# VHH binders against ATP-dependent (S)-NAD(P)H-hydrate dehydratase: the designs that were tried, part 26

Target 1, 310 residues: ATP-dependent (S)-NAD(P)H-hydrate dehydratase, of Phaeodactylum tricornutum (b7fxe8)
Amino acid sequence: MKTWNDGKTIAIERCVLPLDASLHKGSSGRVGVLGGSARYTGAPYYAAMASLQAGADLAFVFCAQEATLPIKSYSPELMVAPVYSASDFDPVRLVDDMVNEIGDMLPKLHCLVVGPGLGRCPLVMKAVARVLELARSQQLHLVLDADALYMMSLPVYRSSLKGYDRLVLTPNVVEYQRLFPKSEDNNGESMEDASDEELAAATIVRKGAEDRIIVDQRQVMSCGEEGGLKRSGGIGDVLAGTLGTFTSWHAILLDREAVSTEDLPLSCWTACCAVKRATKRAFDDKRRAMTAPDVLHHLGQALDEMTRED
Below, E stands for the ipSAE of ESMFold2; O stands for the ipSAE of OpenDDE; V2 stands for 0.75 times the mean of E and O plus 0.25 times the DockQ between their complexes.

## First folded at step 7 (VHH; framework vhh_7b2m_4)

Design m4 (from a51 with S55G S109Y; at its last look DockQ between E and O 0.59; V2 from the best seeds 0.00; counts 0 for: pae E 13.8 > 2)
Fold by ESMFold2, look of step 7:
Structure m4 (fold): chain B 310 residues (1-310), chain A 123 residues (1-123)
Amino acid sequence: as target 1 above (310 residues)
Amino acid sequence: EVQLVESGGGLVQAGGSLRLSCAASGFTFSRYSVGWYRQAPGKQRVVVASISSGGYTKYSNSVKGRFTISRDNAKNTVYLQMNSLKPEDTAVYYCAADEYPLWYSDEGYYDYWGQGTQVTVSS
């Protein structure tokens, strides 16, 4: 499957949660975003807002205290929680306090998106690693991007997610090479050779002009939807958040026994199509002036067009 | 249907203590986070303390070290122990509950609010 039209029937059937006026708060997706540091506040905003624009009911942002006001000022619709302070932290308490604050919310989420703007402070990464282990123990779906992908390149953190199949990683080409180093002489077959036993069960969304969906060394799908001709920072964060919504819907459908874990790659493919189509709409509107907020603005409209009953 | 009822307010001398209670009914209490808020005359309602469903507590800077929030899920009740009271603590105190609350410096997205209990601290 290359474009939305190629796969829309099966994707709507297996990946899209129907709109239903009888639903209560939180029934159509509860997405947490763990990210945002004193220096990087925009990335978690794009991810969380993309989750809402793609159809999640609730989006939470767990971030540095210093990021709380900036992110809330971008949009009051996000539920922003400080979980540590970069300027006033106790190294003895930071990990436990952060884990306790986030851990209390994990049972209330369908998906946790980790990485956008997270930074690479070693103590924060240690706390995040414990959060990931706790999330896995509760079978919570995970979408890892940005600095969380850096964490997965480190053996000390990667091993805790060995064999976890409710896991989505979203590397670009460079990040993918770091996660799955190429062997010599594999002549353009690097994706097939680069998978390892620890992350073999994960769904890999390798981002690019064409997004490739990879499981256990095999490309199972590809999204060739036309995007825009302009690169813009933040589109990756929009994709991570959109994946948050589609993995949340996947989790809900799993609980209803309407789908199986083998359908997660299709959910990821659907999210890629949505973001590419939103980017195309934004680019047609703005051309060289397009930025990630324009993509975010078009996301809901693109998804509505993709999923409306005709 | 859903009710939060505060009690334990009253008149107290500066330096004294009071214990507020918030009795909850009409929802699954153990799944909810609970916050205490206060509104002084002519001022905006502001957060005082909160306790998550898992028991994690937060306090505003003005009450840290003097107030203690606790919960008893078996009794569907949240308590606010207020020690070393000051005239500045004079306010109507409100209990609020939400399944998905986050800590805020002002009124947040809490689904349920009590009717309030008056606390007056005389100098």
Scores: ipSAE 0.000, ipTM 0.306, lowest interface PAE 13.8, mean pLDDT 85
Fold by OpenDDE, look of step 7:
Structure m4 (fold): chain B 310 residues (1-310), chain A 123 residues (1-123)
Amino acid sequence: as target 1 above (310 residues)
Amino acid sequence: EVQLVESGGGLVQAGGSLRLSCAASGFTFSRYSVGWYRQAPGKQRVVVASISSGGYTKYSNSVKGRFTISRDNAKNTVYLQMNSLKPEDTAVYYCAADEYPLWYSDEGYYDYWGQGTQVTVSS
């Protein structure tokens, strides 16, 4: 499948949660975003907002205390939770508190997006690793992007998600090479002891001009939808958030026994199509002035058009 | 009908102790995070302590080491043990409940609030 029209029928059936009178808030998806540090506040916002614009009911942002006020100031629609402080130098307390706070919310989420604006603080990474293990133990869907992908390039963290099939990775070309040094030309950043077996069960969205969906080192789908001519910052975050929604929908549909785990790649493909279309619309509207908010603005419309019955 | 009813407030001397209780009814208490807020005269209402549905506790810096929040799901009650009370602890104390941890939401979005109980600490 290349374009939306090639897979529209099956994607709508298996990946799009039907609109129904919701009996309770959150029934159309609860997405968590673990990201945001003292240095990075935009990325988690774009991811979280994208999940809402894509159709999730609730978006939670787990971030550094220093990122809380900025993110809240961007939108009142996000539930922002400070889970650690950059000024906290007690490693045990930092890690335990972070794990406990996030841990309490994991059962209430359909998907956890990890990585946008997370940073590469070792203590935070340790905590995130424990959160990922906890999430896995609860069979929570995961979308890893940005700094979380860096984590997965490290053997100590990569092994924690070995064989996990409710996992989506969203590497660009460079990140992909880092994660899978044997499969592509190594630019020197890849680790030699990394095993493809550890992430074989994951669905990989290799981002590019044409997004590729890869499972077990095999390309199974590609998104040939036209995007914008401008690559603005934040588009990757928008995709991560959008994937959060579609992965949440997959979780919900899976729970209803309406789909199987094998449909997860199709959900990812659908999300890619949506973001590409949104980006195209945003670019057509703003041209060289296009930024991530413009893509967010068009995301809902793009999805609506994709799912409309003729 | 959903109700949160605070009790245990009163007048106490500095250095003394009080134990506040909040009895909940009308909702599934065990699924909710609960917490205590206080509002001093002329000041904004602020969080004092919270306990999640999973039992994770948080405290404001001003009460850490002195106050302890706990819950009894069988009794649908949350407690605030207040030790080493100070005059600056004087306030109306409110019980709050939310489906999500209280610090996830703005104060205005919490599901349920009590009417408050007065705590006065004399010097």
Scores: ipSAE 0.019, ipTM 0.366, lowest interface PAE 7.0, mean pLDDT 89
ESMFold2 (binder alone), look of step 7: mean pLDDT 81; pTM 0.833

Design m5 (at its last look DockQ between E and O 0.83; V2 from the best seeds 0.00; counts 0 for: pae E 6.4 > 2)
Fold by OpenDDE, look of step 7:
Structure m5 (fold): chain B 310 residues (1-310), chain A 122 residues (1-122)
Amino acid sequence: as target 1 above (310 residues)
Amino acid sequence: EVQLVESGGGLVQAGGSLRLSCAASGFTFSRYSVGWYRQAPGKQRVVVASISSGGYTKYSNSVKGRFTISRDNAKNTVYLQMNSLKPEDTAVYYCAADEYPLWFSEGRYDYWGQGTQVTVSS
């Protein structure tokens, strides 16, 4: 499958949560975003907002105290919680507080997006690692992006998610090479024989001009939808958030025994199609003036068009 | 009908102690985060202490080390042990409950009590 039209029927059936007026708030997806530091506030916002625009009912942002006010000021639609302070240098307190606060929310989430604006503070990474372990133990769907991908490039953290099949990684080309140094040839094409046992169970969305869906070191799908000619900051965050929604839907459908774990790549592919279409629309609208908010603005419309029954 | 009923308030001297109780009914208490707010005259209502459904506790800086929040799910009750009370602790104390941790709700909680008056004399 390359274009949306190629997989539209099966994707709608297996990846899109039906709209139901009888549903309670939260039933269409609860997405958590673990990100946002004193330096980075936009990335977690874009991810969280993207999840809502894609169709999730609730978006939670777990961030640094310093990021709380800025993120709240961007939108009242997000539930924002400070989970640590950059000024807190007590490692035990910082890690424990963060793990406990996030841990209490994990059972209420369908997906946790980790990484947007997270930073690379070692203490935060330690806490995040514990959160990931906890999430795994609860079989929570995970989407890792940005700084979480950096984290996964570190052997000590990578091993914690070994064999976990409810995991989505969203590396760009550079990040992919960092995660899988032996998997690509000089031309950036995947070499079939590179065995990475640690992340083999994960679904990888390799971002690029053409997004590639990789499972067990094999490309299984590609998104050939046309995007915009401009790459603006935040589009990756939008994709991460969108994946949060579709992964949440996968979790919900899985619980209903309506789908299988094998459908997760298709969910990811669908999300890629949506973001590409949204980006194209945004670009057509504003061209060189396009920014991430424009993509967010068009995301809902793109998805509506994708899911309309002819 | 959902009800939160506070008790245990009263007049106490500075340095004294009080124990507040909030009895909950009409909802699945064990699944909710619960906590205490207070509102002093002419001031905004502020969070004092919260305890999540998982038992995680959080306190405002002004009461940290002096107040202890706890819950008994079997009794559908949340408690606030207040030690070393100060005149600045004088306020109406409100019990609140929410499906999510109280720090997410920004004061918009599912359920509120009617409040109990705590007065600390100098």
Scores: ipSAE 0.058, ipTM 0.575, lowest interface PAE 3.5, mean pLDDT 90
Fold by ESMFold2, look of step 7:
Structure m5 (fold): chain B 310 residues (1-310), chain A 122 residues (1-122)
Amino acid sequence: as target 1 above (310 residues)
Amino acid sequence: EVQLVESGGGLVQAGGSLRLSCAASGFTFSRYSVGWYRQAPGKQRVVVASISSGGYTKYSNSVKGRFTISRDNAKNTVYLQMNSLKPEDTAVYYCAADEYPLWFSEGRYDYWGQGTQVTVSS
């Protein structure tokens, strides 16, 4: 499947939560975004807002204290909570406090998106690793992007998610090569030092002009929808958040026994199609002036067009 | 029928202690985050302490080290132990509950009590 029309029927059936199922607050997806640092406040906002614009009912942002007011000022729609402070840094309590703050919310989420604007502070990464282990123990679906992908390139953190199939990774080409390097040998054969087996169950969204959906090192589908000719910062964060919503819907449908775990790649493909179409609409409208907020504005419209009956 | 009832307020000299209780009826407290708020005369209502459904506590800077929030889910009750009271702690204290942690619940909470008066004299 290359374009939305190729997979529309099955994607709507298995990946799109019906609007009439949204009879109660939170029943159409509760997405958490773990990200945002003193330095990076926009990325978690784009991810969380994209989740809402793609159809999630609630979006929560767990960020550095220093990012709380900026993100709240971008939109009152987000539920934003500080989970550590860079300026009031307490290395004795930071890990425990972050894990406690976030951990209390994990049972109330359908998906946790980790990475946008997270930064690479070692103690923060240690806390995030414990949060990921806790999320796995509850079978919470995870979408890892940005600095969380950097964490997965480190063996100590990568091994903790070995075999986890409720996991989505969203590398670009460079990040993908870092996560899955090839080693040369005497005649071009790979060395067995690589840990590709540890993440083999994950769904990989390799971002690019064509988004490729990969499971167990095999491309199972791709999204060739036309985007725009301009590369705007923040579109990757929009995709991560959109994946948060479709992964949440997948989790809801799994709990209803309406789909199987093998449908997660199709949910990811559907999210890619939505973002590509939203980007195309935004680009056609704004051309050289397009920015990530333009893509956000078109995301709901693109999804409505994709799922509307003729 | 859902009800939150605060008790334990009163008049106390500076340096003294009080223990506030918030008893819930008509719903299961254990699923909820609970906060204590206070409103001094002529001031806006502000949070002073909160406890999540999992027992994680947070305090405002003005009460850290002096106030302790705790919960007893079996008795459907949350407590605020207030030690080393100061005249500036004088306020009406309110209990509030919400399914989501109160620092996430922007401006609207599911349940509020009627308040209990705390007066700290010099």
Scores: ipSAE 0.102, ipTM 0.594, lowest interface PAE 6.4, mean pLDDT 86
ESMFold2 (binder alone), look of step 7: mean pLDDT 81; pTM 0.824

Design m6 (from a51 with S52T G54R S55G; at its last look DockQ between E and O 0.44; V2 from the best seeds 0.00; counts 0 for: pae E 8.0 > 2)
Fold by OpenDDE, look of step 7:
Structure m6 (fold): chain B 310 residues (1-310), chain A 123 residues (1-123)
Amino acid sequence: as target 1 above (310 residues)
Amino acid sequence: EVQLVESGGGLVQAGGSLRLSCAASGFTFSRYSVGWYRQAPGKQRVVVASITSRGYTKYSNSVKGRFTISRDNAKNTVYLQMNSLKPEDTAVYYCAADEYPLWYSDEGSYDYWGQGTQVTVSS
């Protein structure tokens, strides 16, 4: 299964949440984005906005206090919450406050996207690790990207998500090699003999010209949809956010007993198709001038076209 | 109808104590975070204390160690115990409730507000 047309029927059935006018706000997905620091504000915005453009009802951004105003200024559609301050030098307070603030919100989310613009502050990482543990204990869907993937490359943090099957990782080629150093040859081809016990239950979206869906060190799907010729910054964030929506939908459908946990890779594949198509449209429109906002602009249209019943 | 009704305000001497109550009705109280705000004459409304649905509490620096926020879900009530009151604590105190607890951190949007209760601390 490579192109959207190859899996359209089953993907619409098992991955796309039906539209219902009778539904209350939030019923079509509540996505949290844990990211945004004093240094990075764009990445969490792109992820959060992508989730909304993909069809989630609510997008929350948990970020540094210093990132709050910038992110709010990008769009009034996001619910932006400061969860720590970069100027706070009390490690106990910083970690506890962050964990408690986010912890109170976790039960209300369908998915938590972690990593976009998060940075690599050790204290923040410590707090995020505790949040991830809480999320796991509540069986919350997780999408890890960017700096969260870096966290997972560290043994101390990697072990905390061992066996967790509601986990999506979105590494690029370099990040993938860092996470799984023995899994690929020099040509990027998967070596079947590499087993990783700690992340075996996770769904991996290896990003590239052709996105690959990997489960238990085996490629199970690939996205052969054509993207743009330009790789602009922020596209990975858009994908992370889009995955946030589709994983939220998976969570909702799972709760309805309409799908199984085995359908999560298909949800990821569908998200990849959507972002590739959106990127293609954006590129066709603006060519070399294409940036992440253009991809966001086309994301809704791409998904609409994908899900239209002829 | 959703209502938040503050009570317990009044005149107190510096160094004294008051206990404010906020009685909630018309919504699922146990799912909401509650905050106390105050507005002094000529000043902006500011957060004083908050408590989440899980019982996590936050305080402004100006009241830390003196004020305690608590909740009783069985009574749909939030309390603010105010000790060692100062003239600077003189204000109208408001109770606010929101389903999303993180909004209190940045004084964002709130679902519901009370009408306020006057607290006056004399020197």
Scores: ipSAE 0.024, ipTM 0.496, lowest interface PAE 5.3, mean pLDDT 90
Fold by ESMFold2, look of step 7:
Structure m6 (fold): chain B 310 residues (1-310), chain A 123 residues (1-123)
Amino acid sequence: as target 1 above (310 residues)
Amino acid sequence: EVQLVESGGGLVQAGGSLRLSCAASGFTFSRYSVGWYRQAPGKQRVVVASITSRGYTKYSNSVKGRFTISRDNAKNTVYLQMNSLKPEDTAVYYCAADEYPLWYSDEGSYDYWGQGTQVTVSS
């Protein structure tokens, strides 16, 4: 099991974009969040704000029309755009319109986070699946959480990402069991999967008291940083957004030929450490009263302390 | 030096047509979204039409069906074809450009604005 101090030197070297190199709008990370529905507006907000608090320059939210104003009201720093309307039900046009709207943005992003508050409307899932195919064709890094993980539990959608290695999945214990129906390990957790696994190339962040990083059927790392004793709704969304930033920095460094594709798991491990440390600070301050905004409040401080030069 | 230069404005009678041009220089035009805005005297500036770098268009309801926005990346130019003009279309027309689709942000944050061109529609 590892803590930040065990991996700090290599993580800063390979996963952290230097502050003094960021001089242009968007040069320190451009994260898109595809999520948010008429019923669920908080989850995409937590993910997008966590991306900014972790150090991304720009965070975009692609959501239902009905979620646009609430999310903009939570923070004017987010660039929010509707990509469908729940009240304008046109099954023929919805998929093409969403793909067209988001497709214009894909070449401008470093990472697309999909799932927070997305909902499970079959037509929306079909449109999102087409967006995922388009993102893959452009080598865009993906972080899939929440309802996007539900999509990956469905065979019709899972196969489109077979073998894709610029892919991060963030299941909790229950979601992991649905994605990989095995339950023979202690507490129902497993480090390895079957040899014919379609998602073997993905980096899997299996969330829990200890976050486990799994690639190619093997646990390659573990984040043993201390969190809090309270599970608050929205911390998973904070992790998804933080992963968005570190995956974006990985993409930037990869494009500069400063790192290799094998460094993505370390970027994911680093994000897990940051969120655990932020959660611990928020829990120490608020105890039973801790909520996701408290974790967001501490995220920047935790990251500053983790990455500060000595 | 970055420039957006509008042209093609003028006086036209109701029911007539005009074509506005917005010529761009000093940046990678093909990566930018461009839009047309208008401001009548004493009124707030409002969106007329926009076009993304990929060619996706949006129109305000007041001009939909009468105006057409288009772009020619080889000429670094965006056009606004205005048909069936009405006196209510009288305004100064501005072009604006931003790296991201214009509806993402408040217009005060766009990267570039032109100086405007007057369109006057008489009865």
Scores: ipSAE 0.013, ipTM 0.554, lowest interface PAE 8.0, mean pLDDT 86
ESMFold2 (binder alone), look of step 7: mean pLDDT 82; pTM 0.840

Design m7 (from a51 with S33A S55G S105T S109L; at its last look DockQ between E and O 0.79; V2 from the best seeds 0.00; counts 0 for: pae E 12.9 > 2)
Fold by OpenDDE, look of step 7:
Structure m7 (fold): chain B 310 residues (1-310), chain A 123 residues (1-123)
Amino acid sequence: as target 1 above (310 residues)
Amino acid sequence: EVQLVESGGGLVQAGGSLRLSCAASGFTFSRYAVGWYRQAPGKQRVVVASISSGGYTKYSNSVKGRFTISRDNAKNTVYLQMNSLKPEDTAVYYCAADEYPLWYTDEGLYDYWGQGTQVTVSS
């Protein structure tokens, strides 16, 4: 297992955006979170807040209208935008409006996190698919989690991101098996037309006690940092948001020609280390009472400790 | 200095039309979403219409089909064509601008605001 200390020097150099007082607002990362439905409001909040706590300047939440007030009530720091309504019965309008509204914002983002609290509404999925295609066409970094991973398990949507190398997926063990049924022993969930080649260019963060970074069905690194003994809800969302920040930084550094696309896995690894450390701190603080907000609370401190030069 | 200056307001009879203009200066207009809000006496300010930097438009339900928002980036101006006006449309109308197009919401989270122009619709 590789710990932070083992890769600290390289990771700071290639994955952490330097602090600069001369920078304008947004220059340290603009992260979008596409998620939040009438039923789910916490997940997109945790993801968005995690991105801010990790060091992004701006966090946007694209959500259902019904989720807007709840999410805004959680924090005034989030820019929350309703992009569809659950009460809208016009499928064409719903999809088009959602795509147009989000599409107009994509050029201003460094990363789009998709999936937290998104739900599995077919119309929403159709819209999200178009958004993903648009994002890809603009070479926007993508982090897919939760319901977006489910979406990618569907052949019709999986093919839309074939060969895309600015893509991060964050499956747990079960989700991983669903996405890659031939890669592990499973209960026959393999589809004959499913090809691992479709997502071969993606960086996979396989979540677990030990987070694994996988590229082209090959484990390239693993996170050896110790987390908490409690796995509370929302930690995955925190990781997704944290990845949003680090992928944003990767995008920024790419534009500066300071890094290469090959450094994306390292960025993901760094994010994993940060969340594990934050979780450990949160657990040490509250023990069995630990919840996702506690992890968020410790995320900034964890990253500060990780990046400070002794 | 950033300025938003509304014009075109006035008194009109029910069923009539007005066209509001908002002239912007002091910032890169083409990069901003712009919107129209209104505030009736004793009521909260509410969104009427908005247009993103990319031209995506949104309208409140109360004005859909009657009002049209448009922009001319060359003139740094946003317009609100108001047709079939009703007495309930009486309000001070405000122009607003924000760099992020997602902020043209009902909550009115805009960076810049005009001073407003009075629209009065008589019965």
Scores: ipSAE 0.012, ipTM 0.310, lowest interface PAE 9.0, mean pLDDT 89
Fold by ESMFold2, look of step 7:
Structure m7 (fold): chain B 310 residues (1-310), chain A 123 residues (1-123)
Amino acid sequence: as target 1 above (310 residues)
Amino acid sequence: EVQLVESGGGLVQAGGSLRLSCAASGFTFSRYAVGWYRQAPGKQRVVVASISSGGYTKYSNSVKGRFTISRDNAKNTVYLQMNSLKPEDTAVYYCAADEYPLWYTDEGLYDYWGQGTQVTVSS
């Protein structure tokens, strides 16, 4: 089981963007969150706020119109944009309108986090699939969670990301089994409607008490940091947003030629360590009363302590 | 110095047409979304039409089918072609710009505003 101290030196060197005294808008990462529906507004908020608390400069939320007011009410720091309306649903224009609205922003992002609270409306999923294709064509890093993982379990959407290595997936055990039905985690049992090799280039964060970092169905590292004893809704969204920041920093460092594509798994591992340590601190403070906002509160502090010179 | 300058307003008979222009300077215009807003006497400013940096257009229901927004990035100019004008279109028309598409879909803070141009539609 690997803990932060085991990898701290290389992780700080290769995954943590140094604070820059000459900051300008967007210097420390620009994260988009594509998610939020009339029914689910909290998940995209947790993801976007976690990105900011982990150190991103800007967090954008692309959501259903009906989610806009709730998410803005949670925090005015988020740049929230409606990209479709569930109550004024135009099936002829919905896909093109979403793709055009989000597509204009893609060149301005370092990472797009997709899935938190997205829902499973077929036309919305069709639009999101086109957004994913467009993001890939621009080499944009992607973090897929929640309903986006459900999309990747469907063959029609999965094939468009075949071989993409700027891709992070964040399944729990059940979601992983759905994505990789022929893996040994499924006890060798095959599900005839899936192909495991399509997503082999992606970095998989398999969530659990120990978070496993998997590439090409091989565990390359794991985060064994102690979290809390309480399971709380929203911690997965906090992890997705934190991954958004570390993936953005990876993209920035990659553009500077300071790191290589092989460092993305280490960036994901670092994010996992940060969230586990923030959760541990929140649990030690709140015990049974801990909720996802407590984890958000501790996230920046946990990361600062992790990156401080010993 | 950042500037947005509207032109093309005036007095027109109901059913007539006008073309408004918004000339921009002092920023990288091609990366900005632009919206046309109007303020009728005694009312708050409301969005009329917008065009994203990539050319995606949106219209309020009151003008859809009658107004057309377009942009010429080489001239740093956005146009609003206003056809079939009605007396209720009478207002001061403003252009506004925001670098991020989300800002032009919010009615909140926008980076830049023009001085406005009067459009008066007589019956």
Scores: ipSAE 0.000, ipTM 0.309, lowest interface PAE 12.9, mean pLDDT 84
ESMFold2 (binder alone), look of step 7: mean pLDDT 81; pTM 0.822

